# VH-VL binders against q10081: the designs that were tried, part 17

Target 1, 150 residues: q10081
Amino acid sequence: MSNLEFVYKYFNSLDVKELYDIYLLRTNVFVVEQKCAYPEVDEIDLKCGHLMLRNANGKLVAYARLIPEQQQTVRIGRVVVDPDERKNGYGRKLMLQALETSKQEFSSSKTFVLSSQEYAQPLYRSVGFKKCSDAYLEDGIPHVEMRLEL

## First folded at step 6 (VH-VL; framework fv_praluzatamab)

Design s50
Fold by ESMFold2-Fast, scan of step 6:
Structure s50 (fold): chain C 150 residues (1-150), chain A 123 residues (1-123), chain B 112 residues (1-112)
Amino acid sequence: as target 1 above (150 residues)
Amino acid sequence: QITLKESGPTLVKPTQTLTLTCTFSGFSLSTRGVGVGWIRQPPGKALEWLANIYWNSDKRYSPSLKSRLTITKDTSKNQVVLTITNVDPVDTATYYCAKTYYRGYSGYYFDYWGQGTLVTVSS
Amino acid sequence: DIVMTQSPLSLPVTPGEPASISCRSSQSLLHYNGYNYLYWYLQKPGQSPQLLIYLGSNRASGVPDRFSGSGSGTDFTLKISRVEAEDVGVYYCMQALYWPLTFGQGTKLEIK
């Protein structure tokens, strides 16, 4: 077993080091130009929960945000795994924890949704998500909406 | 559908300023992460990137041409304008505008291109 | 600036035969997110460039299955499994990991 820690916080409860770690990981995965960190940050970050997965050394190795939506739905976004850590199954562990955390934090939640790139679909299918839309472009990359119903 | 079209003069004299307008439809520069870029191609030569502008007015210029280039946008009119100052015959090229993206994993590639406009710089 | 080198520069092909174009970058185009920021474009005679392949290996909308992109880091290949007359044109690779964006010099595919 890996010595791993999950931490879940809303924006106002994040400390400076956690905020730094989250945006560093997200920028390294989602932003090619390091000078352009701002495009990754949005107002949803202020209103959603932040799920962090740290290894035994305290390194942030995976992250997702949990966005409560209308009609008992939670959107899971900004799913990232440190590229150096992708052989360790952290993505699957992160997704399973996201579902568990959502049940604890949003007890009325019945539906989970996410926007998935083509390469990531096997990960999401492995935890129960199913494709529920035709392909569409998001930031120029093909995505499909995926859904899991409890 | 997404379309882009370049407009401007087809003949310009050396030392003048060249102004090109890109008019587009099917997308908006108010959309986060979306941009428009300019690429040129001298007759019989390779493609050369010039400049990009994004929804947030962030701008990127080719370093070798930066002092001569200005890119602006009018989001309400779906237009992007490129100006090149002090033109010379080496600026003779077909000029294209194209839709692009700002986010990391999307890259800065061009998925839809205008038809191009040939600009000849001659005295 | 990142230098993009294509080979061959001229590629005469008999219709129905496979074709392969190489593109090499002076620096790795593999980002920490696992993507290669390499793109392939086709410019048919008298037409605007059109996107064929994005992020190394993904076919753009409407692009036939006979086109495929492969490679990682600094070495990339565009393959056409069965060349057709409509494939004539100049093929360009482009990197979009570093500023400025840079294109290869182009490979002209001609029918023999």
Scores: ipSAE 0.000, ipTM 0.508, lowest interface PAE 14.5, mean pLDDT 84

Design s51
Fold by ESMFold2-Fast, scan of step 6:
Structure s51 (fold): chain C 150 residues (1-150), chain A 123 residues (1-123), chain B 112 residues (1-112)
Amino acid sequence: as target 1 above (150 residues)
Amino acid sequence: QITLKESGPTLVKPTQTLTLTCTFSGFSLSTRGVGVGWIRQPPGKALEWLANIYWNSDKYYSPSLKSRLTITKDTSKNQVVLTITNVDPVDTATYYCARTYYRGYSGYYFDYWGQGTLVTVSS
Amino acid sequence: DIVMTQSPLSLPVTPGEPASISCRSSQSLLHYNGYNYLYWYLQKPGQSPQLLIYLGSNRASGVPDRFSGSGSGTDFTLKISRVEAEDVGVYYCMQALYWPLTFGQGTKLEIK
C-alpha cells in the first residue's frame, strides 16, 4: 500500500480541485513565502504537463510542471514543496519522478534543464543536475541554469 | 528600440580566419531566454543558420560547420562575435546577426535582424 | 537535419489576387505541447528578413491581417488574401523544433 501518489496531467485534463490545489500551493510558496511580486500564473501552464505528489490523506505536498522544449529537452519548473512537509524528502522524490514521467510522456527526452535559486542547488545536484551558467537575475532573484543529460 | 549591427572585413582571402562582430542595443544578454544568432545568405541563395549563443552561455552550431565556427559574447559590451576559420569562396555571403529568444512555448526564432554585412572571399 | 521544401519557387501574381505558398518538412514539427515550430519570414529586395508568422499561425506585431499561416505536422501554408505591390520579395519558412535550424529554399513573389 503506497503512502504517496504521483499524478501527471496536461492542463485540459486537470479537474477543478486539482487546479485549486496547484494554485493554492504555488501562491503560498512563491507569492506568500518567497514574496515574488511577479505574475505566478502564466500562459505556459496551458501548454505543459503538471506533476502532483499527494500524501495518504490526499493533500498536495509537492508539485512541478514539465515543459517540453526543442531538441529532446524538458524544462522542469515551478518546483515546490509544501513548507510543512519539507523534511520528508518529497523534493527529491518529486525530481526523480519528474525525470521518469518525462521519459514516459516525451519518449525521446535526452536533456533536462531548470533554473535554480541558490538555496535549491543541493536538491538538484542530488539527482544529477550540474550548473551550466553563471548567475543571472530572473524576476530580480539570482538563479543559475542547471542541466542533466542522459 | 531594438537594433543590431554587423561589422567586420568586407574582403577575406581563402584559408584566412573571418571575424564578425554583432553590436546591439535595446536588450541585454543577461536577460533569461535571450540570445543572438548568426545567419548567412550567399548571393541569390537561401538563408543558412550558423550559430546561436544565449544568456546562459549555451552555444549551438550548425553541425556541418561546427569545426570552423566559434561564437562568443561580451555581455558588458552588448556584443556577440562569430569566428569562421579556413574560409573559401563558398563562404561568400551576406552575414546577419539576429536576436533570438526562448520562452518555453515560443521556441528559438529570430524577431529582430541586423542590416547584414557582405563578405567576399576571393584571392 | 530537417529538410524544408517550399513550392512554388517563383510566384508571379496579379495585384489584388490571392497568393499561396506551401512549406513541407521532412519530419513533424508538431510538438507534444501542441505547437508547430514553424515560422515565416519575408525578405524584401535589398532588405533583411523580417518575421511574419510564428508558431505556425500567429501574426507578428505589425503584420497586416491579409497574411495568414496554417497547417500542422509536416504541411504548412502561407496565404496572402489580396497581394499588394509592397509584398514583393522572397518568402522563407523555417523550422525551430530541432537543431540545426533549417530554412526552405525560398519563394520569390513577383507582381506581373
Scores: ipSAE 0.000, ipTM 0.560, lowest interface PAE 12.4, mean pLDDT 85

Design s52
Fold by ESMFold2-Fast, scan of step 6:
Structure s52 (fold): chain C 150 residues (1-150), chain A 123 residues (1-123), chain B 112 residues (1-112)
Amino acid sequence: as target 1 above (150 residues)
Amino acid sequence: QITLKESGPTLVKPTQTLTLTCTFSGFSLSTRGVGVGWIRQPPGKALEWLALIYWNSDKHYSPSLKSRLTITKDTSKNQVVLTITNVDPVDTATYYCARTYYRGYSGYYFDYWGQGTLVTVSS
Amino acid sequence: DIVMTQSPLSLPVTPGEPASISCRSSQSLLHYNGYNYLYWYLQKPGQSPQLLIYLGSNRASGVPDRFSGSGSGTDFTLKISRVEAEDVGVYYCMQALYWPLTFGQGTKLEIK
């Protein structure tokens, strides 16, 4: 049975196990799966909200961070789905919840933005994001900015 | 040890198609963040970027030349190929291939270069 | 396209003296992540370019401490604290924030 739970916390409210789960998932996707020695942890982690999706067994299956920016804007970053769980539509569920959570936590939110690699654009388009910039290089990889207006 | 080397014809006639191959060792295009690009330099002039291909097959081209350029890779052979159609004498240049690699805060664009190959476009 | 402008185009220097090269971009190269996507290369006579400085101010592996990069946004400087004979060549800056990647026109450093 699909007993899914969304949990949202700022960094100082994360317990040790949650922090471990988040960094393990992010490292496995961005570093191990992609076979690159990027520093995955950054100072933004200390200042933003962390959205977690857990399955019935308590496993962290998807994650995103929500960064409040200027102009009533929320940036969604570090969007990851456990490689063993990708057939379950968790990425889309996560993105829809990220929008809902942002509306609750950042009541003035009107614009959502994210930096997307080319392969990930279909996921973001499926929840309403549209390309809004020329391509730019981030960590040597082409990205485009995508935006959703309420 | 990382090395790259360009190969292809050194003389081509106007309107022909130019194909250049970059063969490399010491790294793989299956590694996240790795890419190989092509840069050219006409005699006595500045460097000009032409195209780049990444580990995930994302491709980028100079907009002014995009209609004439094709970049492909063969990861198993450690090769990247650039094709330029309808060449003109202004395409006379030394052509370089070079590696791009992002490693955390140490992001590198063109950290290792091939020796270059001079291509002359003349009748 | 982002235009990169270098000055001076020709720089004669007495050995042991300092040298300074300017690079200006038509748009800011400072990304939201805090990095400037500005790179410096040296092309010695008859050789391929080699990377000197990445992300504005970081020395590439094997590059001597006498080389330093500084600046942010649209105005960048490469400094050589004491020029050596082996530093002769053409110096190029390059931006990598937006496609297409663009180089400056080059600065030729010559020993007097």
Scores: ipSAE 0.006, ipTM 0.576, lowest interface PAE 10.3, mean pLDDT 86

Design s53
Fold by ESMFold2-Fast, scan of step 6:
Structure s53 (fold): chain C 150 residues (1-150), chain A 123 residues (1-123), chain B 112 residues (1-112)
Amino acid sequence: as target 1 above (150 residues)
Amino acid sequence: QITLKESGPTLVKPTQTLTLTCTFSGFSLSTRGVGVGWIRQPPGKALEWLAYIYWNSDKRYSPSLKSRLTITKDTSKNQVVLTITNVDPVDTATYYCAKTYYRGYSGYYFDYWGQGTLVTVSS
Amino acid sequence: DIVMTQSPLSLPVTPGEPASISCRSSQSLLHYNGYNYLYWYLQKPGQSPQLLIYLGSNRASGVPDRFSGSGSGTDFTLKISRVEAEDVGVYYCMQALYWPLTFGQGTKLEIK
């Protein structure tokens, strides 16, 4: 029992503290830790849902955004776990909740996709995703596309 | 400038395999979000989407024609090839290749089209 | 498959007059992200189709502002505020929300 809480909101429903927490976590992981050179904040943030996982102290420990794409597809992006909180299984819990939340919010969805850095494939494979492309460069970083059919 | 051009036989006999090549310039199928699709138009009829191939090699086919269609790409040659097996006179149409741009929720739409190539299926 | 129905099929217009083309989809094209996955193309005589409007109401690059797209869900309209001779051709709507992609049957705009 870790008293974890999942919260899902679209951008306009986020309060300023939630927005601060999201961008702090994403910047620390994607820009500082992973050295992704592309802009971290983008226009997709305004059009997608934001899934937050908080611990008992209210700390944001994991996050993902759910992007409703055409052709009954949901893209899961910006998957991140607080570096200080790794090895608690939060990534797996986050992914399972992302699928559940997507089924509730996007009832027409049939397919879930994501772009995975090569090191992260085991996490996504553990919840049912399968590699569906060869390796490619996304903003200079190697990725593979992964897919889950319901 | 972005250009696409279709090439292939203009006359094919029933039961044969039709192979069409799209050669393009001004963009690369190595670019994230870019793809090439095929659309056909029988004389005097509406447009019909056939197939897509994306920069990451993901493919989609029209369900009614899927068993007869194969789409492939050669990124180094800037070419996309569509193969249709067991052709019938109803496959007579102008065949177009067109560039798609898919960036998440922006949608699969055709922003640039080739000139089209008329293929007649007749004995 | 999603059925796209256009009306009218034939549209004779006097130059300088407005023109309006309707497109109806058998299922809503409004996605949970707020976009309508509806597109308008023009095929001029002897030419390839060209994109006019994307995502329901956005003009493609180079398209004159006399063209506008409107509507949401299942009912969409393409309007030309003042028809020019160069606007002659067949107009098609297309939906891209569901596989397979489907087109309307086309509306032929002709000058009177």
Scores: ipSAE 0.006, ipTM 0.604, lowest interface PAE 9.6, mean pLDDT 85

Design s54
Fold by ESMFold2-Fast, scan of step 6:
Structure s54 (fold): chain C 150 residues (1-150), chain A 123 residues (1-123), chain B 112 residues (1-112)
Amino acid sequence: as target 1 above (150 residues)
Amino acid sequence: QITLKESGPTLVKPTQTLTLTCTFSGFSLSTRGVGVGWIRQPPGKALEWLANIYWNSDKHYSPSLKSRLTITKDTSKNQVVLTITNVDPVDTATYYCARTYYRGYSGYYFDYWGQGTLVTVSS
Amino acid sequence: DIVMTQSPLSLPVTPGEPASISCRSSQSLLYYNGNNYLYWYLQKPGQSPQLLIYLGSNRASGVPDRFSGSGSGTDFTLKISRVEAEDVGVYYCMQALYWPLTFGQGTKLEIK
């Protein structure tokens, strides 16, 4: 945990080990832990950037995908922290880096959006996101849209 | 299945306010990514985008017309309303409402259109 | 605003022959995710516009395979491999990468 490294790549630049690490982490959190029956892998993965946070041992400890939408808007999705590492503040570090990486990679990004489950709202509020919709169902789970404008 | 229909006056006098209502069925503006826009077409001329409104109440207006346009929604009634103030004869056009479905990477475009309603602005 | 320029503005075609319509944007419509935010619509006489092509090259549901979209960045083409009588109408390109959404002037396809 001493030296943390952020790596950002589009799908075609991912090597097979990175792809393995990403899908293993996402499956363990979204499918196994949250018991979701819906497909975790989708075609958006082919069209977006992938932000990885690794610890000093090279372990993938947190991940998010950055989806460039029009109007200088970036959607942050598939936010996940390794279950064994949740007490290290990696979620907050990941979100702050997602904002910085988006500004660097997608020109003058001004608006950030995400779809938040109820339990995750405190994390996103801690970095400046605010609820901007009524509750809606995504794959049977209640969500709200959250937005951060610069 | 999915239908949209425009309604409003067919004749309006210069300087008046024009109010058009889009009533739709087969989808809801409470669904993430869904929106409704207004596009007009003067007789024999090209399509011109006016305004969009989305499930989360985000609104976008044509900059050249922004001061004259207001778009609102009533999700429970499946209606979107466009208001244009201080009309003049150049606002004579067929007005369309259309559905847009934004799913991140797909962008904002129109997949289903209403039949259109012709509005004539004359004295 | 992004300016969309179509050519030709009038396209008389003999039935069974191919037709090609060009659309040029004043700025690149190729985005960071690899997509071109360019769309083609057909407006048949007396009817509302209908979607033909989305994201540059993808055919909308129910659109015959004789229609194809190609191009990237600022230069786009809609091609009809074999024109039929039902294809008569005005074709519009639209960009949806930047606000405001903007349309080309339209290309009128007519049978001669």
Scores: ipSAE 0.012, ipTM 0.644, lowest interface PAE 8.4, mean pLDDT 87

Design s55
Fold by ESMFold2-Fast, scan of step 6:
Structure s55 (fold): chain C 150 residues (1-150), chain A 123 residues (1-123), chain B 112 residues (1-112)
Amino acid sequence: as target 1 above (150 residues)
Amino acid sequence: QITLKESGPTLVKPTQTLTLTCTFSGFSLSTRGVGVGWIRQPPGKALEWLANIYWNSDKHYSPSLKSRLTITKDTSKNQVVLTITNVDPVDTATYYCAKTYYRGYSGYYFDYWGQGTLVTVSS
Amino acid sequence: DIVMTQSPLSLPVTPGEPASISCRSSQSLLHWNGNNYLYWYLQKPGQSPQLLIYLGSNRASGVPDRFSGSGSGTDFTLKISRVEAEDVGVYYCMQALYWPLTFGQGTKLEIK
């Protein structure tokens, strides 16, 4: 039994408090901490699944969205961990759950992809992802595409 | 520098599935805000937008054709594929792929186009 | 769908004379960020379309100064100050503010 709770919902199933929590966490990490100039909220949020990790107090401590693509592929995006909660292994727990949830929700999924910043590559490698592109800029920040094949 | 090239069959029979591939260079669909679209032009007629796909996997389809259209991407190969099911002679057209942009400052316009590939649907 | 209407559909021009093409949208293309999401393309005979003007009035890279775009909201104009033989082709306007993306029916510019 864990004090941590994973919740997975599509947009139409999110309540107002969940939506608030998700955008607050994403804005604090991607806009405030990383100073991204490009809009963080996008139309994909309406079409994808939202994976939430909450602590015993009900606080959202980590989040990712799961985007079903063609060719039995799932894209994992907007991977964030609350800055106050880092060093607790939540990023790794989140990624392992994202893979498991994707297999359950998208039963034919065989390929997982994501866009990784430089510092985050060790986390993604630890769960099986491998670099599959040259570096590119996303909001002025270097990224690489990473892929996991089953 | 930036180039796009369409490939696929030049002749297709009615009721078959048409698959067209766009191969590009000089940009990547891993870049935030970038996409690739498909536009067609029947002989002697106007341009008609079909579908767009973006870096973030967002897809948009022409409502009149969406039940027959599938657009996919392979970012590692710099390719975008359009599939049209149950083709009819009215699908005879030159098919173009083009580089486009996501909703933001500049909008969903096309700045670089492939040379086009003529597809004839005939028995 | 947003309807894009061009006029004239056929435009015969004497070389060296100016040309003007109109494009009207069924709804305003002016966004509150100040941009008109209206674009002009030229398709020369046997060639793919090429971008001439983006966001209503901005010339694309490599486009000669004799081409200019103007207008706002629902009424837009493409002007060529002095038509040259290489300008022959079909001109299309396109809106990119709303889904689906829609083109005008085209204006065929021919030398008299």
Scores: ipSAE 0.000, ipTM 0.479, lowest interface PAE 15.7, mean pLDDT 85

Design s56
Fold by ESMFold2-Fast, scan of step 6:
Structure s56 (fold): chain C 150 residues (1-150), chain A 123 residues (1-123), chain B 112 residues (1-112)
Amino acid sequence: as target 1 above (150 residues)
Amino acid sequence: QITLKESGPTLVKPTQTLTLTCTFSGFSLSTRGVGVGWIRQPPGKALEWLANIYWNSDKHYSPSLKSRLTITKDTSKNQVVLTITNVDPVDTATYYCARTYYRGYSGYYFDYWGQGTLVTVSS
Amino acid sequence: DIVMTQSPLSLPVTPGEPASISCRSSQSLLHFNGYNYLYWYLQKPGQSPQLLIYLGSNRASGVPDRFSGSGSGTDFTLKISRVEAEDVGVYYCMQALYWPLTFGQGTKLEIK
């Protein structure tokens, strides 16, 4: 019997099937669905942690990367939920786990930040993030910076 | 070759509506990531960004001018139109349209500009 | 709005000598993706602006290698290693990280 599970790994610990699942999900959401034009795979992937949420059938349904930044800050990026799974509350579960995992992996962390598209702001507000910038363009798409302080 | 050209009236009276058209060739606004923006330059002053429109009809406006600006596109004609309502002599400027693109690996911001068109707002 | 401040406003240079222009932003232009969303344009007399440098330090197509951009965060520099007569004009920096897009006030480069 498989239940919902969270798995967190740095790049060098990912196996080839996990890499496949992560990049397939990210490409389907950020490149195909959201029309982001910059390269999806970047050097940050090699230096950050990867948080995966799998459903009871073992499918990767949500993902985020956790990027340790200077000044005791963790940036949460590439937040994605499988489009077929959006009505299951996985985005909120993912964000709550991202905060918990960050506290465990980066014990000096005091601040969490992320770049949010307009449609995603309600999700991030629901877990405590607040807007902290004017709108800016990321890959031609409007974003705002959001912050949560412990 | 990519080209853009502005057209519209050269003289407009205060309180009237100014309509400027950007006609371009060598690219399409049906291409993902592509946009066209409008920038103006009053005589002897710095450049000022006004508005952008993108392939998916997303629009952005200068906040200080937003209530007076409308940007539209006609993808089939390769045209972008900027409308400025209730013009004032301080709107006297050379108006440029320019292509915008994503800032990713090979993307740029305002990589190709039109020649500009001088619009004078006076009696 | 992000304020872009250039210095000097006027830059007389002897041909063949180097020139340096500063641009400062009121907020950091460094995004977590590692890019600085700072651009340099040249407007020659009577002409439209043309792109020189994108994303802080990358030369645009056709721009001579004597032009270089550097800096990160809030402090940026455009350098010309050997100024030529055709380099005269007004140089503008622009930030594109935040809406609205904002330009510096311009630096006029003139041959002595």
Scores: ipSAE 0.000, ipTM 0.555, lowest interface PAE 11.7, mean pLDDT 85

Design s57
Fold by ESMFold2-Fast, scan of step 6:
Structure s57 (fold): chain C 150 residues (1-150), chain A 123 residues (1-123), chain B 112 residues (1-112)
Amino acid sequence: as target 1 above (150 residues)
Amino acid sequence: QITLKESGPTLVKPTQTLTLTCTFSGFSLSTRGVGVGWIRQPPGKALEWLANIYWNSDKHYSPSLKSRLTITKDTSKNQVVLTITNVDPVDTATYYCARTYYRGYSGYYFDYWGQGTLVTVSS
Amino acid sequence: DIVMTQSPLSLPVTPGEPASISCRSSQSLLHYSGYNYLYWYLQKPGQSPQLLIYLGSNRASGVPDRFSGSGSGTDFTLKISRVEAEDVGVYYCMQALYWPLTFGQGTKLEIK
C-alpha cells in the first residue's frame, strides 16, 4: 500500500515546517529549475488552500494550491513535484486529490481550470483536463489554459 | 489609454438579425484574465448583462436570451462581435461593450466601458 | 438568477449633505476567498456607466474618497459623505459571483 499522506490547509493553519517545505519546493522548481525571474511568493498564498503530498519519511514530494474563483470555479496553481521523485506518479496522485479536496472544501465547484506549461499538458490530460486556449506567455514562459467541467 | 467603441446599425426591423462590433485599444484579448462583455439598457430602464467572452475563448450568455445570442472575437483585430437574432421592439436599447479583467481575487467585473450605441427596433 | 434590490429608487439630496443607497441580494455574495462580489456603478446623464466600488468596499482608480462601500453577505451600502452636483446620476449595484451577472434596478440621485 502506498504510505503517502495528503494534508490540506489554509495559510494561517500552516506550521513553520510546512511553510518552509512549501516555499523550498516551489522556489527549487519555479525559480531555480525553471529560471523564472518573477517573484514566486504572492498575495494569493494568503487566501487560498495549500495541498501537500508527503512520503513515508515526511518529505514534501508534491504540492498544489487551490484558488476558489468566481462562478463555481477552482483554479489549481503552483503544481510541483520534487525533481528527485518524478518517477513515482506523484503528479497524477496530486491532481486526483486536488479535485477531490476541491469538491469537499468548495461544495458548489463545477469547473476546474489551470494554466499549463506546454510540456506538462500530458499530466493534466490524463486527469481529464482539456486545452481551451492557444499558447500564451505568462512571465515569459509558454502556457495554455486547461479546463475540466463536472 | 484603454478605450472601447461600439458600432453597428442604429435602426433594425423586427425579425431581422442585429450585429454589433466592439473595437478596443490599450489591451489585448490574448492577455490571460481579460474578457469583453456586452450590456444593454432600454430607454429609461436598468442595465442588463447579455454575454461575455474571454482570452481563452470561454463564453457565457444570459440564459433568457441564449438562444438568440452569439458572441465571437477576433484577437488580431481587437474586436468582439455580438449577434442577436429575431429582434423585437423590446430589444430597443443602448448597447455597451465593456472590459472585464481577472486579477487574482479581484474577480471579473467591468472596469472600462464603451460610449454605447443606441439601436432602435421599429416595426 | 440572483435578484438585486436597491432602495430608495429616487433620492433627492441637498448639496453638501450625505447620501446613502442600499443594495440587497437574494443570496449571499460572500465568497470562500473572504471577498464580497458586489460592485457599484454610476451612470451620469447621457454617459456610460463608470465603476465606483469593486469587491464591496474598494474604491476604483480616480474615484473621490467621499464615496465608500460597506456591507457583507446580502446587505450592502454605498455612502457619499458630501454630495456634489457632479454626483447626479443613476447608481447601480451588480453581483458577479454567479451567472448571469445581475444589476439592481438603479437609484436616481437628484439635487433638490
Scores: ipSAE 0.064, ipTM 0.693, lowest interface PAE 6.7, mean pLDDT 88

Design s58
Fold by ESMFold2-Fast, scan of step 6:
Structure s58 (fold): chain C 150 residues (1-150), chain A 123 residues (1-123), chain B 112 residues (1-112)
Amino acid sequence: as target 1 above (150 residues)
Amino acid sequence: QITLKESGPTLVKPTQTLTLTCTFSGFSLSTRGVGVGWIRQPPGKALEWLANIYWNSDKHYSPSLKSRLTITKDTSKNQVVLTITNVDPVDTATYYCARTYYRGYSGYYFDYWGQGTLVTVSS
Amino acid sequence: DIVMTQSPLSLPVTPGEPASISCRSSQSLLHYNGENYLYWYLQKPGQSPQLLIYLGSNRASGVPDRFSGSGSGTDFTLKISRVEAEDVGVYYCMQALYWPLTFGQGTKLEIK
């Protein structure tokens, strides 16, 4: 009943507007030098699934990509929520939908993994993830690997 | 454009507390992904990482020194402060602060360093 | 802690000749994003360290192309194709994948 819409597509099914919206949201959340925009768009984007959450106005408010890995594992990456849409619960809704979509698209998936910044751990814990590594630097920002087993 | 400068006492006595301030310009610790760290180098020895603090106030310490170290920031003043308690002559070293500027896969750990400040611990 | 081991510790080189420095880590520095979190720094006499190579093989801004970094996992090499007098100093590798951050013991490059 909510006016929220989840859309899941592989790269070849994305239209130009969707690709623009994804890139804009990802870039706005991550601070990058103009000459270092490359890391935001990589070859994995061509092979993974893209999960989009739009509001009633059609604005892309949250996004994640779903990357199938070996051993019945799905990696959830590039998890972003529009900063202007804070405290609407979109991050939690996005993560719950990411798990549901992964089960539908990758029926043998049993393990979900992601790399979490320190501040984001409460979000991921709220949907069942737990820390499974010591802290490490990713892009200079402290991260921990988190895992959810079904 | 980007500069960092260490300041603090050049001579401290054993058992005292050493406080060092890093003052920087050309960047802000309100910028996502940016941090400042402290590294020291005893005379004629290798570099040793001490502590980092990031834009979101997350901080990490060298485990061997953690009980003696405190790192804080004042984003509005462009300052990061490192405190070392109960100093010993083995803490004699040049202390550097450095920016950690991270840009995706091009991410540098420490891309700009201060000039360093030599701190001697002796009676 | 991850142990970083450099070889050689002292490297006398005749100007114009090539130089090679090895860095080995006690654990793999290859992250799942495909990058090696290994960095090379040069500290010239009396100066602060300066970044030469980031993420294993990428030259930092302003670094001459005679410098190159290679390797993956646990074995890394810094090469200087033609050593110049201004290259004298102590070279350090650093890993930034695991806490605490750790440096090698340094390699002093000196002109013969």
Scores: ipSAE 0.000, ipTM 0.505, lowest interface PAE 15.3, mean pLDDT 84

